# Designs tried in a protein design chat: VH-VL binders against Cytochrome c oxidase assembly factor 8 (COA8). Part 119

Target 1, 167 residues: Cytochrome c oxidase assembly factor 8 (COA8), of Homo sapiens (Human) (q96il0)
Amino acid sequence: APERGAERRDTAPSGVSRFCPPRKSCHDWIGPPDKYSNLRPVHFYIPENESPLEQKLRKLRQETQEWNQQFWANQNLTFSKEKEEFIHSRLKTKGLGLRTESGQKATLNAEEMADFYKEFLSKNFQKHMYYNRDWYKRNFAITFFMGKVALERIWNKLKQKQKKRSN

## First folded at step 13 (VH-VL)

Design ne29 (from nd4 with light chain W100F; framework fv_ebronucimab)
Fold by ESMFold2-Fast, scan of step 13:
Structure ne29 (fold): chain C 167 residues (1-167), chain A 122 residues (1-122), chain B 111 residues (1-111)
Amino acid sequence: as target 1 above (167 residues)
Amino acid sequence: EVQLVESGGGLVQPGRSLRLSCAASGFTFEDYAMNWVRQAPGKGLEWVSGISWNSGDISYADSVQGRFTISRDNGKNSLYLQMNSLRAEDTALYFCAKDSRFFLGQGYFDVWGQGTMVTVSS
Amino acid sequence: QSELTQPRSVSGSPGQSVTISCTGSSSNIGSGYDVHWYQQHPGKAPKLLISGNSERPSGVPDRFSGSKSGNTASLTISGLQAEDEADYYCQSYDYSLSGFVFGTGTDVTVL
């Protein structure tokens, strides 16, 4: 009947700030895993009064995130490609087809795959060592800057208290 | 606007030392890695050395490792290359180049100086 | 030590397309590091032409394009013009050297 109206009730999530613009968060937020790297990206909130130290820290973290995502996207792609090539090679050697009777991809068991994992790790050992070295260099710089930003915020708070006492 | 100016090149005898300087202007120098690239007369580009924004990452080409030292002074917007034990094969135009990144590895060189000529001869 | 291999020279007529190859190894291009391209006119400093395999900086004509596959990157110049006569260098990063590597350079001649 037309005498029965429609009513809509909004449901507000408990974790959302009401004072943030709709197009950006008032806080950093973590996204879903990236399709290629399988890493969860951090989306950074930029406050209106961002200090030069805060801006530099954010940019260092953003560049490091991009570097980390690029490395793992490439490694995952290379792993998948070489794994497929290894499986096809071993199935051919065993005289087996590339598909099961059900039409699914033929696979190797865990024991058979152990050779591939060993070879992949060995082949990529040097590359991973250089990645770890660079990861530590980047995180040392970020950690140091986090400390500088924390000290800046403490100092600004103390200056505000002194100003209020003088007034 | 954005500019890099190299200086300190000249004629020097084999086995001696020379120090190159690069003055940066028009950008926030302390936010970028910096590099030295050389080019021998009539030859191609050869990367010599690079330094990250905070001097926390420094690398050298094998041909200069142990002889050259890269450094920077962010307060003076300046990059340096101390060249020791110079050889005839070090004769080249030396370019200062700005990296697009804070750290070495991923970036490209978006600003180049005009270069300073180093000639190693008796 | 591992410099990238480019042809010494390529030539074409005005309006033609030319392609310059840049071949690396497993420690640089083959490990997924981006390839950048620089243009150098005689007596001048190099200028960034292509960044990140295929991106054009502001002011670079769309007739310049880049691509990368496996261990090889390519720079293509379509609609070749007289002002394109220059040396072209590719660049990547090599993790085993912990440093940047340049290509051997290619001289482009517009005949």
Scores: ipSAE 0.669, ipTM 0.860, lowest interface PAE 1.1, mean pLDDT 86

Design ne3 (from nd4 with heavy chain L104H; framework fv_ebronucimab)
Fold by ESMFold2-Fast, scan of step 13:
Structure ne3 (fold): chain C 167 residues (1-167), chain A 122 residues (1-122), chain B 111 residues (1-111)
Amino acid sequence: as target 1 above (167 residues)
Amino acid sequence: EVQLVESGGGLVQPGRSLRLSCAASGFTFEDYAMNWVRQAPGKGLEWVSGISWNSGDISYADSVQGRFTISRDNGKNSLYLQMNSLRAEDTALYFCAKDSRFFHGQGYFDVWGQGTMVTVSS
Amino acid sequence: QSELTQPRSVSGSPGQSVTISCTGSSSNIGSGYDVHWYQQHPGKAPKLLISGNSERPSGVPDRFSGSKSGNTASLTISGLQAEDEADYYCQSYDYSLSGWVFGTGTDVTVL
């Protein structure tokens, strides 16, 4: 049959959300390690039919991830700063420059660095103890909600079987 | 719409007890950490106590430890502060405050009540 | 004691800028915990002014700004106005207390 064409100058907007990977996996996915915390972030997939309980679990996991990322970013920054200050201080005491003759960063031997690590760990002992306590509390809550979500899914499957039988 | 309303304050003699209540509305109360903050007349803010969403994590300022007990009833959207062995130094306006972060808190306080006055004197 | 240290008072004329400092310790600001700021007018409850060191909630004018470096946070009020006359409090989390600590408070007077 003969066809009819008309011109349209507007182009349809298009683009794929980075939320759902190009592979069309449409599930949670794990990114590369963060520059500061050195932790791999989880990008949560949000389905359109997410239950209130599933939403609560996701929000708890997101909040825990943000808390964890902030803690380790701050800790790593503090470690790096104090380590560099320690190395610079010891090199000045020895009358050495910050670079070797090959242009590489001057370093201390393992014995000298052991003093820094011992002092850093001792100084941060209580902070890490409190972090571990909070980490366990948060993961216990996550595990609890994971269990509730699992039970909800089991109950929904059982309800579906009952409806099929009674129908 | 989101609001916190404190009640239960009043004049009490030293050594007596008082129970404060905070009624929450306009948000999912059960999902947030809650706190009590007090302010003595003409003085600054002092954090008193905090409680996680499920009452599994509770903490107190040293000044009230052993005398005050924080609790919540998620079914009633209510927060409580049981104050025992009251001292003149406990005289203050007591605010209920919501943590901005879900569940365990450690955020900022995004919603505050108007406070309830507790006066401890003879 | 567990308070964050602020100056007792700062003053300025309309249109000028004032800055309020907030100094903590190793268990709070010094450990990297965020600093939040609250504004309190006489007879009123505190109102969140700055969250997470420098973020402004909806409705807070951009003349309010925050920053943090090391153990110290700062609140700057530019273009000072009469309605900015109030008490200002900083707040941070303290891991050793498993709770929050507030600043000593700063009374801002607009001359």
Scores: ipSAE 0.497, ipTM 0.761, lowest interface PAE 2.5, mean pLDDT 85

Design ne30 (from nd4 with heavy chain S55T; framework fv_ebronucimab)
Fold by ESMFold2-Fast, scan of step 13:
Structure ne30 (fold): chain C 167 residues (1-167), chain A 122 residues (1-122), chain B 111 residues (1-111)
Amino acid sequence: as target 1 above (167 residues)
Amino acid sequence: EVQLVESGGGLVQPGRSLRLSCAASGFTFEDYAMNWVRQAPGKGLEWVSGISWNTGDISYADSVQGRFTISRDNGKNSLYLQMNSLRAEDTALYFCAKDSRFFLGQGYFDVWGQGTMVTVSS
Amino acid sequence: QSELTQPRSVSGSPGQSVTISCTGSSSNIGSGYDVHWYQQHPGKAPKLLISGNSERPSGVPDRFSGSKSGNTASLTISGLQAEDEADYYCQSYDYSLSGWVFGTGTDVTVL
């Protein structure tokens, strides 16, 4: 039991769900929602003649996905843990057991849970602010490189079209 | 092969400036965040500043904010630290360290230079 | 300034196990940021010893192991060897500082 708790607390954020698209896929693949982050992972397709700009864009997107997955996995784990601790603490204060007479998990009413949600949101406001700041920094860089890749592809198409006209 | 070489350290008087350089080789410099870490004689490691792969994210330790400026030249595979208004407490060995990631905050420092000694004394 | 707390020193005899703790706060380790460990021999640059809480880089013996729980990470050195005599530093990221924080450092002495 302590071993299972330690696994969930310490390794859960790194336990992203995995999937394998068909080997000859020519498109990116979107997987099921990750168990911990609830976000869908993207498996990136690598073209045979990937340019240096295309490779860098893909790596930037992959790193940002890993960062985003870890952040939300940790947030969801923390929320679940603190919610359970809050409920258990309040039930103890009332002299109530952790389970109902029907054997289901005992819970608090909406008014009592509102206190937890307010506290959790207030406590995590600064963390979410920093997350949003970093999210925008990453996406500005990715958008810039998407533009560079688009221009490269346009230029390559123009070069190909010019060669066809000369032939 | 994969290496970082710092230079520019030396003896400098309080209130003056010094510029450190770090030359990178053996890896694709432009794909990684870079950091400066210092260590005062007989003391522990203190992170000083970091810069993302494209200079779009730059951060400083509170102790150097407003006095030090980190910069990079990806075309020259070089990292810099401009140190202004130097204080006695800035005396330390300054290490250049390569991040494992493009952006700050996720990675670890997998390659370190030998360090360059900065002594701030009258 | 270091933000993460480590013991100043730990000692052991060859073949023994020693454990070094690294305690942070809610803005770093407590927020789920990974902990990395570095080994520094006298007069040398730090060397990456453990990355991402528990992963060993190529060339690091399996007698070095890392773990993390809550606000605390631990580095365990089993089968202590004379060559393990060094300073050990933990590292994590702190979102409120927008930067890395190192541990205060632990001097491991092999008797």
Scores: ipSAE 0.649, ipTM 0.849, lowest interface PAE 1.3, mean pLDDT 87

Design ne31 (from nd4 with heavy chain S55D G56A; framework fv_ebronucimab)
Fold by ESMFold2-Fast, scan of step 13:
Structure ne31 (fold): chain C 167 residues (1-167), chain A 122 residues (1-122), chain B 111 residues (1-111)
Amino acid sequence: as target 1 above (167 residues)
Amino acid sequence: EVQLVESGGGLVQPGRSLRLSCAASGFTFEDYAMNWVRQAPGKGLEWVSGISWNDADISYADSVQGRFTISRDNGKNSLYLQMNSLRAEDTALYFCAKDSRFFLGQGYFDVWGQGTMVTVSS
Amino acid sequence: QSELTQPRSVSGSPGQSVTISCTGSSSNIGSGYDVHWYQQHPGKAPKLLISGNSERPSGVPDRFSGSKSGNTASLTISGLQAEDEADYYCQSYDYSLSGWVFGTGTDVTVL
């Protein structure tokens, strides 16, 4: 609810501590790999005095991370599903059960699995090309904005230094 | 109030050009992808073109590729559609639609204008 | 030109439930792209009804629900009311077109 969101934002949460050691060690946190995408999410640290440019850079990076997570979660799910279907189909064709005589999950040899990998890569080639194109577009924009933020920080530092000299 | 207002539509002869404008207010225009969507009288919605927040990513429907040009002016909170070589089948109500995201392909259209009517006839 | 297939019309009586299907292909819904739904009353601009397959924007009643499986998405309207008479459009992204695709549209009539 927008009203709940605004209320939470207006009220400083009790028990929320942002630890910043004296050595400037307040940083982004890297989480464990996501169950579906197998990518490590970055939990972005929000500075107390975040500039509008810094906020926009963070939002661009967060949106790109969400996009990347969704793409790979879907690809990994599709890969896993098609791999199991391929294995089951080949085992049925060979007259073999889905489990070994020891009760373990039956598998195919490397040569048989190579056929699946080639087919999967071929089938998804166009999709991966479009992903790479969009990945570069997003990273180009992020890199450009990182440059703008860096220039802003340099300019602010120079302004502060000159003001101290003038006094 | 978040609002999109289209303008520039009208009656035009085949083969001629027309330029549509969309004025945005009530939100940070420069942070969102923008789209043009059209609807012919009595027909369904057809996506025409989209442009990312920074105008670096632009895409067109096959039916308008090479004839239409989408552009934006973030300083003026405005979206544009330059339509060249107009055909009878371009006759439609043209909507300006705000994307929920910076980039194309990830969001949804959360704000729509009322549309501007373009009629292409001899 | 629309790329996603919807039935031309569905009808029901007040209080009944109707479901609208939206079928895409491997380059859009089948590739895992989300499906969004829009409601359009005569003479009005479309309004976002469902985002991200199943999420309801603020102000949309819980009798509207969405789902997605494989290359098909569905919009279900339970407890039909006269005000639900409108055209409904699904939308997804198509990577091969590098653009958005809408459904053919469904006219919902409450009899």
Scores: ipSAE 0.685, ipTM 0.867, lowest interface PAE 1.0, mean pLDDT 86

Design ne32 (from nd4 with heavy chain I58T; framework fv_ebronucimab)
Fold by ESMFold2-Fast, scan of step 13:
Structure ne32 (fold): chain C 167 residues (1-167), chain A 122 residues (1-122), chain B 111 residues (1-111)
Amino acid sequence: as target 1 above (167 residues)
Amino acid sequence: EVQLVESGGGLVQPGRSLRLSCAASGFTFEDYAMNWVRQAPGKGLEWVSGISWNSGDTSYADSVQGRFTISRDNGKNSLYLQMNSLRAEDTALYFCAKDSRFFLGQGYFDVWGQGTMVTVSS
Amino acid sequence: QSELTQPRSVSGSPGQSVTISCTGSSSNIGSGYDVHWYQQHPGKAPKLLISGNSERPSGVPDRFSGSKSGNTASLTISGLQAEDEADYYCQSYDYSLSGWVFGTGTDVTVL
């Protein structure tokens, strides 16, 4: 059914930028967690007047995000697979079935799982150390470029101030 | 258009040093990791060393660790491999290869040079 | 030394399909790192044939295809042609070596 009494308000557009339409995001935005990596992706906003330095910074951040997402998606899959294999192996050794009477997955208690966590952490220690090393190297480069972009923006603002004063 | 040209290879005696160069053109050199890959006569490909876009990360095959040093000069669009304490087993054609990424470990090698031959013999 | 295992040679006649396997370990392919494939004709530099497990670069015929499962990647060449005679190498990244590893290489011969 149609609505009774339609009322439309005319709003004078003042301060509305062609660069940032009302229906579009003018900033980076954070999505929901990825089902495999459990990390929230950042969707990068591309400014109309993106400088070469800003573009390079964005590309470095995008590549690092892709790398980080892939690493954790694979790590989570490996953890889940090995956890299931460990549980199945231990249940088989005990002569127990893979499902409970209620149809739920059979589980081990915290004491029994402690052996798995210890083994998993030990086995993956070097992999995590190398991940951390590479994470810091990437963020060092990104932080350095964030500084360069900040200096570029400060310089451009100073140029704008000088132009205003000379007018 | 996009091109890598290696130079500096030759015949050297065991225990000596040699420096290889790779000149890049046709792409923004500073935006990509670079690698050295070698191939002994009649044998397969062996990765030797890699360097990230900003020289912030370098890596080496165990067979050359401590003897070879990879470096780059982004202002000259050039990649280098300093090879010290050369052994007969280092005899190979040395290729310069462009990575598809800024950092090591994510990409693939999309551009290759023709290689420069290094022969280590008495 | 090469880390990934490939068959030394594979042969077929024109129009047939051949598959080359590439088997790694838990520190490379088994950890989810992508597999890339290179084609090398005698006396020539290697050329990228497949990137990221299954993607074809521009100019590579669609008769070349790649796949990956567990510790093993495969390159399939369908409709085999005389020009496909070459050495084929797989490549992946190995975190324990902090570097790239290539396959042992496979010589493809077209009868």
Scores: ipSAE 0.659, ipTM 0.855, lowest interface PAE 1.1, mean pLDDT 86

Design ne33 (from nd4 with heavy chain Y32F; framework fv_ebronucimab)
Fold by ESMFold2-Fast, scan of step 13:
Structure ne33 (fold): chain C 167 residues (1-167), chain A 122 residues (1-122), chain B 111 residues (1-111)
Amino acid sequence: as target 1 above (167 residues)
Amino acid sequence: EVQLVESGGGLVQPGRSLRLSCAASGFTFEDFAMNWVRQAPGKGLEWVSGISWNSGDISYADSVQGRFTISRDNGKNSLYLQMNSLRAEDTALYFCAKDSRFFLGQGYFDVWGQGTMVTVSS
Amino acid sequence: QSELTQPRSVSGSPGQSVTISCTGSSSNIGSGYDVHWYQQHPGKAPKLLISGNSERPSGVPDRFSGSKSGNTASLTISGLQAEDEADYYCQSYDYSLSGWVFGTGTDVTVL
């Protein structure tokens, strides 16, 4: 048991500070485009006092981001593969090599490439429609849950305001 | 102890209705999509229906579309399958299966019940 | 519904390796959807064996491995044991059906 003093020091007017790592902001942050999907990932900040509602919202957003990343990574790979196959097929039909005399990759003109883009979009129309449907469902759920979290935060602020006025 | 227990199966005449239940325990039921899978005697697995964590996304196999209704009660940790206009080809063991994700189509089925037998015969 | 194609049966002797193929279409495996594998012993519920093409759940021996290429996935069982006698089902998601599709199932016999 300490024998010294009856009064404790007042806190210096420097406030309370938290450690915030340089690589992880005290806020959400956006990373560079993913190699495969070409989408920028959101890295979520997890507060020390994250509520169950906040945790669930974060998990819903993380799962949706993962789903979106996987969809576009697969779509981009398919596009690149089919584009290369189309170009090779057309060049072979014309009796042309895959490389120019300068060693550059041989290309098709804009008119021929337009045929590929039209075919690709037509072929993937149904897949894109299902993607949009699922994207809407996920974002509707997330938006609804953002509303719940916002209401929780407003309630907590009002409660804290009243406690401060009681002191 | 993560567990799924199906009930409500039985013998039913063609054209009649039956309601299956699945009771979940040992995990946060409301955080996962749920599915019904059936298996006819001596045959393979057939996915029947799925429902997302909040009932915002529901899907059915073509063979049951318009006849079966999937639903869930997160407050009771329960999944249901209302089966109407039953046919002989609906005869099967019906499994309740837990998805690994909130939404349909992204996960896998990590927990299965033991199944409840539905026999459609006169 | 359209299902994924598996061989009806495969057989091997104890200690050998067997491989089960699972062939889909452009609307499921061919579109990049993951393939999952389930093991079912007679009279029992299916059990998750492989998730996400190649990941083993806790408690699944490393003798089981999965892979995927194009529209075909494969499950390989190395060091085949008597308790591996079971039915094996692959599973993937089909966007055109907005639902899951299972494989036709493969009976593994250990002779």
Scores: ipSAE 0.702, ipTM 0.876, lowest interface PAE 1.0, mean pLDDT 87

Design ne34 (from nd4 with light chain G52D; framework fv_ebronucimab)
Fold by ESMFold2-Fast, scan of step 13:
Formats: sequence, structure tokens, C-alpha cells
Structure ne34 (fold): chain C 167 residues (1-167), chain A 122 residues (1-122), chain B 111 residues (1-111)
Amino acid sequence: as target 1 above (167 residues)
Amino acid sequence: EVQLVESGGGLVQPGRSLRLSCAASGFTFEDYAMNWVRQAPGKGLEWVSGISWNSGDISYADSVQGRFTISRDNGKNSLYLQMNSLRAEDTALYFCAKDSRFFLGQGYFDVWGQGTMVTVSS
Amino acid sequence: QSELTQPRSVSGSPGQSVTISCTGSSSNIGSGYDVHWYQQHPGKAPKLLISDNSERPSGVPDRFSGSKSGNTASLTISGLQAEDEADYYCQSYDYSLSGWVFGTGTDVTVL
């Protein structure tokens, strides 16, 4: 039989920090913001009697989280790298050093930085449009399976009430 | 046993049509995105088309857009590729491949069929 | 051309190391999409060799390794063996195509 450790190896999150839920937790646990994506990861509680449908929903939510974390980790890294390159280039053009007299990082004023932000947003417009489309599709799938799980739980509760009333 | 088996290939003249089938077994077919990948003799792999678990998301390579139609029948565990207006350039071994991720895909291809040969020649 | 660029061929002697590059664009590898590698022996279907940039599936020897930086991924085969003689393909997702792109393929010859 497949071991839990083997499954975790195959589904290891990309760029997401791993953390331990509180002992004896019976609910999903939210961790600290990831260093790269700045999003808080969710570690999903797995009930002992998880149905196949509940497992599908959980795996879909985990895969969507990994996809979302990967997108934002890469986007933040790209933003940070291009921002530093822009600042470095502009300071060089002005004949200024990379650090101030006090040893702090030299910066550009808000008007100069506005040029970078406009260029970055324009350059990444198409990428963000495709991200929003896929994000929408993923959330629709999650909502669909959430509805199925809710119906399954209602049906199971009705079956339980019927059994209790027959005795 | 997890398996994909393609069929429907053969020799066909330019401008005509063929329909390929892929029979899946050993996994819950309805839960995964499926893809067609082709390989011309002595050439590399080319992704042709993909379809999500519920047929809600379908995409095609530019080279086949408007001529090929991907479809699936989850009740029969089968994937199809309807190929219309065939060209000599469509000559290739056509593989059926399963996406590793549930539903919408965008993972690696973890299961491949053996392929079915399509030859377009006069 | 909507494909990832690989060298046409690489060759090495048994026990040596070879590296295959895979260069993409801003809509695929450059946007952070994972790179996967497949090995194909003559007359056979492709077999997954490396997934998600650097992960090895069960049964793949640790002499196979993958990495990714910027818009380029690399597959390294250390301790080259006769059975490694095959074609190798990289793969990534492309958001502008809403689909996959494969590498041009690399023929590995063991001399």
C-alpha cells in the first residue's frame, strides 16, 4: 500500500514553506506568509473517514494553492530583480553610487519609480490577463466540488437520521 | 494496469479525414486532462491538442487549429481526435497522453500510449 | 516556431557527464512554468525522466538531475551508460498558447 510519506514526496509544494499544524488540530491550519510569494499557505486537515469526493476537493485545492504560490513567487522575484536593475541603471546614468554616505541603499524619487511601475505593469499586462482567466477557472472547479461535498454531507446526515428513527 | 491505447490511424489522401481514438484503463479517466502529441518520422515531439476533465477547456496547436477537433466520452473512458483537411505535414505517430494533475491539467504527462501512425500521401 | 530550443546532439563516453540545455521564452519557462524531461528509446513511447524541474520519478537513477534558471533548464546525466543512448525532450506549459511546448530534442550518443 502507498505510504503517506511517498504521497508527500510526489506532491511536494513548489516554493511554499512547510509547517506543522498545532497538535491534535481538527481543522485546516494557516501558516506564516511564504518568503517568496508573500501568501499564507493552508495545510489541509485530513479526516480519518475522508470520502473519495472530499479527497478530490482537497487535492484540487492543494494543486490550486501550489499553482497560485508558484505564480506569485515568480512574479515577486521578477519584480524585485527588475526594480533593482532599474535603480542601478538610473543611478549609474546620474553618476551616483549604489549606497549613500551613511552606507544605506541609494534610492530614486517617487516620480522616477513611477516610470518603472508603469513599464512593469505594461510589460506584464498579457501575463496577468492569462493568470486571471486561469484563476477564475480554478475557482469555478473548486466551487463545483465544494457543492458536491456539501450535498454528500447532507445526504449522509439524512441517512444517519433515518437509521436512528428506525430504532 | 494504467494504460492508454490509440487506434484509427492509417493511410489517407490529402484533404480527407480520419478519426483517432484513445481507450483509457486503470485510472479514473473523468478526473484528468488529456492530450494528443504527435511525432513525424525521425522528428521531435509536437503537442497537438488538450482537453480538460469536463471538456470545458480545449486548446489546439496553431498548426491544427480549425482542422482538428478533440473530444472525450467520460462514460466510455475514451479520447478522440477528429482530423479534417489533412495535409502531408500531418504525417506522424499520434500519442495519447494523460496530464499528471487533476481536472484542468498543466502538469507533466505521466501516462503515454504506444501511438497510432497516420500517413497522409497521394 | 513554438518550441523550446535544445542542442541537436550531445555525445560522451561511458562514465562521463553530459548536459542538455533547454531554452524557452517569456510565455513559458521565463514565466516560471516547470520544465519536465522525457527519455525516448527508438520505437518506444516517451518515458518521464524528470518532473517539475528537478524531481525524479520512482525508478529513475540519481545520476539524472535537472535544474532551471531564468528561461533555461538543464538535464545532466552523470556516469553515462550505454542504455542512456536515446532522444531527450524537455517540455513546459505556455500560457499564450494555453498548451504545451516540447523541446526540439537532443540525441544522446554513447561512444
Scores: ipSAE 0.516, ipTM 0.774, lowest interface PAE 2.4, mean pLDDT 85

Design ne35 (from nd4 with light chain G52Y; framework fv_ebronucimab)
Fold by ESMFold2-Fast, scan of step 13:
Structure ne35 (fold): chain C 167 residues (1-167), chain A 122 residues (1-122), chain B 111 residues (1-111)
Amino acid sequence: as target 1 above (167 residues)
Amino acid sequence: EVQLVESGGGLVQPGRSLRLSCAASGFTFEDYAMNWVRQAPGKGLEWVSGISWNSGDISYADSVQGRFTISRDNGKNSLYLQMNSLRAEDTALYFCAKDSRFFLGQGYFDVWGQGTMVTVSS
Amino acid sequence: QSELTQPRSVSGSPGQSVTISCTGSSSNIGSGYDVHWYQQHPGKAPKLLISYNSERPSGVPDRFSGSKSGNTASLTISGLQAEDEADYYCQSYDYSLSGWVFGTGTDVTVL
């Protein structure tokens, strides 16, 4: 079996987004995890007769998804950068190079890496608390608006039923 | 056309109260966060307070927390700032500013009013 | 409340390029929050000049450009013109303050 790195090719579709819904979809679609945020994006289906309430709900969800993706992409980038800096610093302190004799990236043992993870989590605790608070506020608003859209749809179905009976 | 018009500023003694209003027109007011920003004479911009599209998220600068109250009336396309326990340091031109997003912290301020002057002096 | 740090003044001659820095902290620019720039002429309200680090709104000349790296954002004005004489403010969001922070402001003079 060939090495996964040698087999892996990243090809962008010509004239098509890398993230697209399945064919014949009339519903929202969940894509693969984003390279930077590791979150699965939702591709929102836009019906031809989208109501103003449905449009506003979709925009609220899209804005929240963008916010969530940006937060985790930045957090993951910071983690990767600080991890590399930590490893580099510790290897230099030991008088070691950044690569092994085999050309692989030099690594620290699990006990040394535990120090990094502890420091990273402690340093970012406040940031994650504020993220959770804002995530709650956004989802409360979205859930409330989903209720309004649901009531609109029930009303429209009732209205159509009454019109059919009058004919 | 898209505009914001502030009103309610004036001369007021320390310890008193004042209420500012901002009238919005030309856009769907209820779809955007709104902010108050002040500028003391000859000084820089200072963010005062913000409110999300549905009033579900409200925040204040530390300097005004507990004294000022931001509110909005989406049915009247209006933003308000109730200012209590005014201090000389609150003297500034107060701008109403429209956010580009529904929620605080994600957008920029794309529309600004002309400002209303608040002078706190004895 | 903390502010973003800008130089008090920068100056240049017509046709020259000037750059204004905007330095934040770990709770705002350093956490990946975007930077926006505003231009304010004397006696006027601020006007959005650059959004999301480097995007130009309609009507803003392409001689204005922005960038961001780490804790610092920069606004560059190339081909400096007399009409560019104004105050410039950067803006970012601070999660620990749950609010917006503006830069200290930079006065650009065209000599």
Scores: ipSAE 0.670, ipTM 0.865, lowest interface PAE 1.2, mean pLDDT 87

